# VHH binders against q05b89: the designs that were tried, part 34

Target 1, 377 residues: q05b89
Amino acid sequence: MLSSRVRLVATTARLVHSLIYSSSRSFMDLKALLSSLNDFASLSFAESWDNVGLLVEPSPPHTVNTLFLTNDLTEEVMEEALQKKADLILSYHPPIFRPMKRITWKTWKERLVIRALENRVGIYSPHTAYDAAPQGVNNWLAKGLGVCTSRPIHPSKAPDYPTEGTHRVEFSVTHTQDPDKVISALKEIAGVSVTSFSARTDDEEQTRLSLNCTQQALMQVVAFLSQNRQFYQKTEILSLEKPLLLYTGMGRLCTLDESVSLETMIERIKSHLKLSHVRLALGIGKTLESPVKVVALCAGSGSSVLQGTDADLYLTGEMSHHDVLDAASQGISVILCEHSNTERGFLSDLRDMLDAHLENKINIILSETDRDPLHVI
Key: E = the ipSAE of ESMFold2; O = the ipSAE of OpenDDE; V2 = 0.75 times the mean of E and O plus 0.25 times the DockQ between their complexes.

## First folded at step 16 (VHH; framework vhh_7b18_3)

Design s4 (at its last look DockQ between E and O 0.06; V2 from the best seeds 0.00; counts 0 for: pae E 16.6 > 2, placed apart)
Fold by ESMFold2, look of step 16:
Structure s4 (fold): chain B 377 residues (1-377), chain A 125 residues (1-125)
Amino acid sequence: as target 1 above (377 residues)
Amino acid sequence: QVQLVETGGGLVQPGGSLRLSCAASGFTFSDYYMGWARQVPGKGLEWVSYISSRGYTYYQDSVKGRFTISRDNAKSTVYLQMNSLKPEDTAVYYCARSTSTWRVTPTGEYTFDYWGQGTQVTVSS
């Protein structure tokens, strides 16, 4: 019996079709471009502490011919973007993170805002939304490991809708009570929606109320119900939880099809990231010949994402000294590549994917100046 | 010994239908992703469809809406229902077993380690 192995790649035909379909470039309205970027990867998957989306907006109307991609937006990169006639800068890291009380010439970050506005250039940052995305930076990193399967280390939750409640409160109104009066009182509370239906228990008719409550409304509902001991003792309160997304989230836990030596893995990582050197901490009992099958990775600063994850190897840009020691003590080897070295290479893939997604309508270019500020001497 | 045996190929007119079956043996069928690939005359091998151990299905764009993959774990059998067949669907169809689980990325890298002998599907007038 013959056995055959083939690597299946599903994307090539789709990309070729898109390039043929969009044979010329044009301008694109800023609002339409932002909508398309969100369709590509939702900003809702960013960490709650993050500052993502459109950070600097020229006065409307604004059209985009050139989208300029960079990992970090420094003053040197801003000069390049202006020289190359950027209309929108996608900066992976948000250059504006802390609130600005003033926009003056005093600090370099304020000068970025001034230069952008004076030249009618927008600034957009996807940041942790693209860390989480299935097609994002962490999956790009995983390509360097070899054939593997992956899952998010910390899966994202499905989006919340602001008009939806966070709790369901259920209780019954018996035949001895006026359900319309109860419903009317509850509807006076902002953030409550009321559903009622008939129910029977042991041949006794009753009206069942189901309330969808916001967090703020919940305390008012509980206070109302506590005025009647029979309601309160029979009330059920359910916390509503959004499901976890299967393929979106922070970090990736990758299982190689075939184990390789740590030395081989180091060479793969150096080749993928185009680095002459990386920093290695060997796990206790490990050598360069030790097999690696499971890799936990996180582009950028991986301490909090990787901490506590079981794997043969951690791969990230930065990790705190004590977290490196902790991983090594547990037999986990650690490779550190510096923050932006684990992110910048993704931008080539991003350009290609965005060209296809936007049907080649606009010019997308990468910064040639952007580099990690740290060098190995 | 792992064996995959395809049946159900044949000659059909454009717009017609065929149902391919693949009987699997020699491994724990319910633990593996299963799929179909095809060798089109004069072209390379291309994937057609695959199905997870839990029954989630995936299709190449050119067959989406026309082909349906399914599995019966009790019979260790995977099926490909092929409707609205076109002359471009003419190929040798292979049943295949996956070596890895599904990757999340849009490109997906997916490797098959065992293949059947193939069954010929010809769509012509």
Scores: ipSAE 0.000, ipTM 0.181, lowest interface PAE 16.6, mean pLDDT 83
Fold by OpenDDE, look of step 16:
Structure s4 (fold): chain B 377 residues (1-377), chain A 125 residues (1-125)
Amino acid sequence: as target 1 above (377 residues)
Amino acid sequence: QVQLVETGGGLVQPGGSLRLSCAASGFTFSDYYMGWARQVPGKGLEWVSYISSRGYTYYQDSVKGRFTISRDNAKSTVYLQMNSLKPEDTAVYYCARSTSTWRVTPTGEYTFDYWGQGTQVTVSS
């Protein structure tokens, strides 16, 4: 009588408490969202010729639950955004670039605006601000090269001057000219800050004055100094520049830790951009086996940014025929990946970064319809 | 060379306060998000807080209302004011630099490229 001990295997039902983190996705006020986006990457980084920021604003109040990301906002993409109940569209490229005199049903761009407004959808475009941003598209593109150090080709400037004033005026005052009187007179001018220090020139002690002044104050300062020929003739006027941002700007100059063959670099770029084909121009005397150490890159249309940059390789979306010839003549190889192909892939990273930046308060969706208009056939 | 040096850690009683400082050098401090992470021995790194270049602040839920992150770009320093400390806050706290935002992932390491050596915070009665 073999008592078959039925081992009741206690199926410990692991209650996978699916912590449905019901992330109570909260609505953000549009203004708050815009402020947060600007903090993520300042619109001040944008090129002056660009049209960035909130391009279409629904009537207030407006709340955003769903942010829709796209590289290009076409009518097809707009329909997708509407179907997905977007409250705000972040279009990398501005669908409104030139001023509109009319908003009618005549052009596709006007129709975009109409559809957006009728459905209470905002349109925001960062464009060149995200080109320049440290975490922006050019930084993303540089990641495809391998381990490298990168810097902007054209560094952006800080939004503010470090000190008050836009100009510095410097001149010397001898002891006989009563430096204190001169300083007092200058300090009476609104928008002027004066610093004095002792200087010795040719064994003579003199007071060196350095003043910062606004553009408005500059002429008053000049007028004052012109009253004394000795002051005026030896006065130096400097235009102050805003500080440069080391990691913010257009394009990237990338120095690889280890040089690789051009062929290897091409494969890296293809892999990163998920492309099967790229266009290549070989620099004079270069082959696929030629080493690549320095890469200059600019997403989109890179000609203006890349021109004149010393590198082994240029990487961009598009470049004119003549610009390619120029680069090649200098021994610089050029890889063209088409305009939007150097940008669109960034949107996935952008989504993740914005999700973190916004603390998952809103839903961020990528366009599935958005694609390059060009096909390689 | 990029350097991050944490200070201000120590032993504190429950309910007490500490202020951590992280002095940064070797890079343009104002261009980066800065953050704090903590690691309990035997556990993974946990993000605590991060701050944007312009001063927007973000906190893990567990520290919200108790911790305050701030930065002084002129001094290239990021701070973490920790109030109402709890025993569960005991950890090594690390300062970190990020070129982007701190991802709300269990392992915030992905978004940071430089870390300090860490400072020990012990909350004990």
Scores: ipSAE 0.000, ipTM 0.227, lowest interface PAE 16.2, mean pLDDT 88
ESMFold2 (binder alone), look of step 16: mean pLDDT 82; pTM 0.827

Design s6 (at its last look DockQ between E and O 0.04; V2 from the best seeds 0.00; counts 0 for: pae O 13.6 > 2, unsure alone 63.9 < 65, placed apart)
Fold by OpenDDE, look of step 16:
Structure s6 (fold): chain B 377 residues (1-377), chain A 125 residues (1-125)
Amino acid sequence: as target 1 above (377 residues)
Amino acid sequence: QVQLVETGGGLVQPGGSLRLSCAASGFTFSDYYMGWARQVPGKGLEWVSYISSGGYTRYQDSVKGRFTISRDNAKSTVYLQMNSLKPEDTAVYYCAKSTYEWRVTPTGETTFDYWGQGTQVTVSS
């Protein structure tokens, strides 16, 4: 009678006491959150044609506990956001782009607004501001290329002029004309700053005047100068540009530290974007073995940004047939990955960056429903 | 099935260094926050450090400047470099996985989905 000692292996179910720390739901005021988002990446970086910022505002006061991130806000994504108790939706693309004359149940975009308001959910869209931002989508896309140096293709401008004035007017005053009187008269015009310096032209000493003026003052300056034909004929008017931002702007021109084959680059891009397939147009005379050193990229619709840029490869979401032909004719290969596929992957990084920026004050959730409407079959 | 396997623990003298590793499997490693917590005998579990999918890092104040968390997504591994170790650092160190919703709250509360078996770190003269 062999007493089979059933060794009760006490499976110490380590009750991992999921310390459900009752997350004291920290709420952030909507205005404070918006300010913080703007500090993260300024909406001033957005293109002028775009519609960015707070698009739908619940009635005040409004607090945000859960920020919901999505690339596109469809009705399906809206339902997900509501199920997940979003207080604010950050939609990369603005669901409201064109003005609405009415808000009814007729169109899906109007329904989005209605559903948002009825459930007290705000909608915020950064779109091209995050395209341009140094840490934005184009920077993220560039990370997929490998070790490279990147710069914006179209650098953004600073919000302000460094000095007062939008125009510079330059002209010379001869000794026959009292430079001091001219300067005095110009200084009487509001919005004008005058500097004088000595200039030598053809061995004649002349007083050169350089003035900065506002757009409003410009016509007054011109009127004044028009009284003297000699001044007017030799007057140069320059439009002043705001300073360029070195790391902010649309698209990226990426110079790889080491050249790689086009085939290798394709694999890198696929891996980065988690795609099994991309569309490729070979530049004239190019093959998969051709070296790639310089890549011009723009997330989304890149035609306007990439056009005219010298590179071995264009990388974007979508481009017109004719634009692809133009690039190929110039020996530039083109990779198209579909519009949102060049953007959506950025949202994971965005979540992390915003989490850090907001010091974990709010819950940040990514949409699981959001996906490209196109299927490659 | 999610698996987290810690290695690198041991005995070290005060002022010494250790490097912990956590090999992760059973999930898309690159999509999740990874962290380290520690438990001192007779005390509760406390978070030490975490790293986001994008590489942003946070540290408990007690280890700030001494510990460095890092991750290798290609190897599905998270690391904790521990320098200038103190006797107070003696604990079982656990690797942890979180969901996308995981946060370290201002109160220091943390939520983790999965934990490893832990590795013993002993700092003693």
Scores: ipSAE 0.000, ipTM 0.301, lowest interface PAE 13.6, mean pLDDT 89
Fold by ESMFold2, look of step 16:
Structure s6 (fold): chain B 377 residues (1-377), chain A 125 residues (1-125)
Amino acid sequence: as target 1 above (377 residues)
Amino acid sequence: QVQLVETGGGLVQPGGSLRLSCAASGFTFSDYYMGWARQVPGKGLEWVSYISSGGYTRYQDSVKGRFTISRDNAKSTVYLQMNSLKPEDTAVYYCAKSTYEWRVTPTGETTFDYWGQGTQVTVSS
């Protein structure tokens, strides 16, 4: 019998990978590439407020030979991408976040769209979908802590099971009504799926109809049921809650196999992020010698994700002054590394993972220009 | 309870192909990573490949480009297509299921807690 726990170590040959990628060349249709990116990590993991997916699309057909990765798409990074013949830019942060009323030369973000389209370059942003993904940004950030186990602080809900739709509507049809006619009428509403079962209530046999529907379809279903007061008065409407995912969600709560001093943890984090300096707030009663066992982390802006989580240490890019004070008052130390410094290093891992996932069919390159705009002086 | 059953091993000549299958039961298959490891004669256990619940794959460098892992969540089955087989691929191949807890290491290791009985693959003239 094998051990119930066996550690598997993935060997990466990143230097060899780079040489292989530059010599292994083909093309992918944009639609096929987008489907593969979604299979790698579903955009459905993104926060509801987010703007993810394909943001700028050259007129079809569009073929991708070179996928260009960056954390932020600035004008300087756009120039680099164009010089390096990018066909699709994966920008971790969406350069288009709010609806644009116009696309003119007025603002730098509008200029990005113009430059991309003029050169037939697409722009795709995974953003919080990759924050949530088990192989994503927060997993990469956790690698800097040492050997640990991790769980999402806020697990994602399953996107497509147990049922499609957001609501369940249940009502009864009595012997004075034709269930098949009712079922047929409801099936004509887009976004509705109908089931039925026999039920006996009181001394009367009834058919209990159960349907799942979208939010949009819900009003049409209610309108239909309102045409008969007996349906309406026996109707129950439930909002569906999907089960939680084990490894997908926002933030990570990481438990180290072996506690280390805060000083040691700081060194590990600085090494992992390749930073000379980080900002530290000591929790009340803590010192650099205090043991750290549990780390709650969130790449980028971690205030809302980390709030209220019990841990020895919070690790994030940025956090409001008041949230740092709150954490420190609870004995939780805080390390801040600046927003994109906690994200950008993931792109090397992403390149390797995407190369494998796409079977090295296209050239995947990283921005050399992309950097956090804040510098320690 | 948890059961992993490998099939598809056998004797094949260098350059040939085999397809391994692993039928899984006793857990919610679609929630877990699945993988393959092998016991090479005279060496320890080494990983070969794994596949996430969403279909993301990773391979040991020595098999990259020759082996393909895939899964069918509806059938609770994971596959390993092995092409261009070499004598050094001779091993007992094991199917594996990830733990409930996701382990993070600097090198990207993951932990598997249940293993099948293994299937022998022999590559020889």
Scores: ipSAE 0.006, ipTM 0.354, lowest interface PAE 9.8, mean pLDDT 83
ESMFold2 (binder alone), look of step 16: mean pLDDT 80; pTM 0.809

## First folded at step 17 (VHH)

Design t1 (framework vhh_7b18_3; at its last look DockQ between E and O 0.04; V2 from the best seeds 0.00; counts 0 for: pae O 12.9 > 2, placed apart)
Fold by OpenDDE, look of step 17:
Structure t1 (fold): chain B 377 residues (1-377), chain A 125 residues (1-125)
Amino acid sequence: as target 1 above (377 residues)
Amino acid sequence: QVQLVETGGGLVQPGGSLRLSCAASGFTFSDYYMGWARQVPGKGLEWVSYISSSGYTYYQDSVKGRFTISRDNAKSTVYLQMNSLKPEDTAVYYCARSTYEWRVTPTGEYTFDYWGQGTQVTVSS
């Protein structure tokens, strides 16, 4: 009678408490979100002709839980956004570009505004600000070229002057004049800041004054100095310029670390943009075997940015026939990828960048409906 | 080819000091104003300091009294001594060359055309 002791192997069900980190995605106030978006890429980078920023504002207060990203905001895309409960739509292209005298049901753009407002959805458009931004669309497009050094073709200027004022005036005060009196007199001029320092010129100690001033103040400063020219030496007037922003601007001039054939470049571009076809114009004397070292690129309509730029290759979405001819005549090959095809792919990167920038406080959704209106047949 | 190479960046505690150096090549160094600018990611470029060919120095108010720019024309090098560093000084610092020799001009010569790659300065406890 062999009593088979059935060892009950207690299967310790490890309750894997799947800590559903319910990432309690918090709501952001619209203003706070807009500020954060501006910190990500300043709207000041935008072209002056553009219409960027918050284009449609729901009545306050407004909170954003879901940010919806799209290249183009069509009525179809709007419906998607609404279905996905977007609180703010970031449309790369501004759906409102020209002024609207009326908001009626007559035009599709007006209907977008109506739909947005009726559903309390904001519309924000960065457009050319994201073209110019260091991490923006053109930078993304340049990633498709391979390892390269890139710089803006049209560098953006800083919003502010490097110092207070628009001009700097420097001059030396002769020993016959009390520098403190001069300084005091200059400080009475609104928009002037004065700094004094000792300088040795020709073995003589002189008081050198440096002042920053506005344009308006400059006239007064010059008048002041002109009244007593004998007391001032080595007067220099410098017009200050806003410095160029680093890595910020329209288009990119890309210098490849290694030259590749035009054919190879085409394949890289196709791969990056997920295109099966592109339009190519060969520069005079060029073939698919021709080396490409320098690429000038601009997402969207690049003609105005690319024109006059020395490169082996132009890469853009669209260019006029005549601009293509001009480039080709100069021996520059041109690749056209259609307008939005050079832009839309950026939105995936943008999502990831914004998720990081916003610390995952909100949901960021990319449009699935958004597509190029043109089909290559 | 114009080249500007920054060195001397790093991590420093608040109140600490760093000295940045910029080695310049590919141009007549003594003919140009040299400057330093800094940029925080996502923010605009902030000019920090510049020095004329003759040695006149200029500073932003935010760094005045703490930073000192100098140049050695024989070595084609510009320096930025940074003292009493603050967390707000955290940025990428860039060396820059002026576009033109500074002259009395109605046209803005206070522009810089060449930049280095930058050097990271981090001020953190």
Scores: ipSAE 0.000, ipTM 0.268, lowest interface PAE 12.9, mean pLDDT 88
Fold by ESMFold2, look of step 17:
Formats: structure tokens, C-alpha cells, sequence
Structure t1 (fold): chain B 377 residues (1-377), chain A 125 residues (1-125)
């Protein structure tokens, strides 16, 4: 019965081999998945103070079959993710925000890291990058208002166009000063992009050089130019600002096509967020019948983004008492919905968009345990 | 006075190709982004592609690599070359003029303010 036992082992090996090869498109290498997530929405749009990207990484290699989405990664959500066989957790809020000096069992945040690594689960957080994204969290929140025109309250700047670098250096070179030699020397400096054109300045035929350079390269350029006194004295150095992006940035200023009463807007917001209650502060001189045309919104904690913005209504998750009083004193009504209630609903849209973006290559699961910790009684 | 007229729709087998054209009039064509949207049975209206006044192109994920938008400013015409067509591409296709306004509705977002009458594209055997 030796052939019987050999046949069983061979059959099992063929089945296992078939499963791994026939389902290879259902797995992604972690690095490939991270690249695809960045193509979907660039982490470069996150606020400078933020802690975004891959926060916990199992030792390479690591493959992902199941991507688990949550707004907040609590211990209860971690247990759900592990039971559902997550290989990567996308936690909208970063569970690691401040540097951790120790990884022990003492605090709940440390326990999340330990549990993730022991089970070979990565943790990724897009956070404010998704707040800024054109089809991100704030765009989702705006969908609840009705038909409107929307723009960022604080637009992002373009990361790398129209020009490379952070500075522009301009100067002129006469034909007797050998413009080609100057251009060649400048091109040897790393981080410099050179453009030239013919011009006449001060009745001389000249080559006008315009170069873009990084801050690191700038001193090397200046050092080169200072070796020729004529260049040095006629050099202009400009600090570059990139253009603002039209649709990327923090917050949204939404202008409704048709004004509605504040009462109607409240019902739209409650319906969109699936809430029985919201908190309202009426602006001075306003009532529930007052028209609302312009809504400034920011998911989560919107105080800093909304401050100083003219609108009929501020919509956010939370705002300090003093900031609410300031808005109301200016005739601006405020609706507060609690922090994660203004964010979590986006995750359903995110899952649908990621399914399409990743061509259904991996399994994407939305947390069922994740909820706002505050409960209205 | 803005007028957008689509042509080139029809019936095609899966894997086939069509080229849509849109003749524009009533505005300074070269000042505007132009685009295509489609009304898919059961899914409503969705954007497909748009092209900036200077020629930069943008595509919905589901059509990237299969569809190509282009424009001829001298003829005030926008084109959509559709290759490798799938039954899921069956829809009424609309030519649209874009603004710089980001518009939001409960079902989606878009930057178009004027639309043509539409042309039917049917992908079926």
C-alpha cells in the first residue's frame, strides 16, 4: 500500500501547488501594494506634521491577500482584523503618532504593534493625505449637502511642477564668455536643471541662463558664479512657489446651487452620516429657517482649517467651545457630528474605489467593530 | 448658445473599436477643458475622460489604456478613441465642456457645465 500513500501525498502537493499558482493574482507583494496605494492618493499631500504611510512592517518578504480598512485601530478592531485574516490594516488615523521608546505590553498602543507583528500584519495610515485628496474624505462629506460647487479651503501646492527645484537662478552670459562652457559646468552640479535662450540686454547679444536648483545645490551654484565677478553682480536668485492645486487641499468650501433652510441642511447631514442627532450652534441672528448657501466643511477636528473662512455654516466632527463661540458671533452656524462620524462613512467609498483601482486583485474588508467612542444617550 | 454635437456611436462587437467626435460651437473652444461622460444603464452618469485646453489628458480608471481623448482646436472638435470595448462600456456618451469648478452631487463629482445630446454606444454580439 506504499503506492496508495505516495498517491495521497502527490495529490495533496498538486492541490496545494494549484491553489498557490491559480490564485497568484489574488496576492500582492507589500511593496507593490504600497506603490499602488500611493498612485491612488499620494502621501505627499499629507500635512507636514502628520505621521503617514507604512507604520508597522512585518519582516520582508510580505504578501497581502486581505486589506482591512478601519477609521480607528483599537484593540477590539485589531482582534477583528486578526480574526478576518488581515495582512495589511489601513487605519485612517495613525495609531502610532508620537515616537515610541519602548514596545512592551504596558500600553494599548504598544500592544497593537506587538499583536500586528506577531501575526505578520502591516499597518498603513493615509490620514490627512486622504483629507486633501480630490475624491477623499472631505469630498465624500460634501456629497451629503446636495448639488454644490466645491473647492479646497487650504489648497495644496503642486509637488514637482511646473519646474523642478525650489530656487531659480538667472543671469546672462555674453558670447565672448563661452556660454556652452558655463552651461556644461552648471549641469555637473547635482540638482540643477538649466534652460537658456538668446537675448539682448544693455545692447549686448547674450545668452540668458535660467536654472532651477534644489536648496542643497543652490550654494554650489552661487560658489560657481562668484568666481566670475560679472556673473555674480548680475545674478538674480528667486525662491519658487509651486502653483496651487485646484482640487487638492484641506477642507472644502461648498456653494450650493440652490440655498436651503438650515433645517433642511441638518436633515441632509443626518441622513448622509446616518445619525439620529447632531449638535447645532446657531449663528447670531440665525434660525432653523435661515438660508444656507455656503458650507465650509472639514472632517474630524476642523477648527484650524475652518477658522477665518466666510460661510453660512461650518460642518465638522469637533471644534472647541471657544471656536464655536467665535463662529457663532460672526453669524456662522456650526454643526458638530463627533470626530470619526465625519470620516468613517468614507471607508465604504474607499473600498469601492480601491477594488476598482487594484482590479479586484486582493480582498478588501471594512471593519464592522469600528465606531466613534462617543455615544449620545 | 453653447452647442456640442456628438457623432460616431453605434453597435460594435466586444473587443472592437469606435471613434467618437464632438463638434463644438458658441464659445471660444481653446479656452476650455473638454471631456466625455457616459450614462450607463443602472449606474447613472459618470465621467470618462477630459482634456485640458493645452492638451493634458485624464481618464477614469476603468478606461485607462483603452480610451484616448484628443482635441483639434483649429476645428473646435474633441475626439474619443475607444479600443478593446467591453459590454460594460455600453452607454450613452456625452461630449461636455468643462469648467474649473469642482461640482459635487450625491452620486459623484465632475467639472462639466454644458453637455451634448449624447450618442449611443452598444457593445454586444
Amino acid sequence: as target 1 above (377 residues)
Amino acid sequence: QVQLVETGGGLVQPGGSLRLSCAASGFTFSDYYMGWARQVPGKGLEWVSYISSSGYTYYQDSVKGRFTISRDNAKSTVYLQMNSLKPEDTAVYYCARSTYEWRVTPTGEYTFDYWGQGTQVTVSS
Scores: ipSAE 0.236, ipTM 0.611, lowest interface PAE 3.1, mean pLDDT 85
ESMFold2 (binder alone), look of step 17: mean pLDDT 80; pTM 0.815

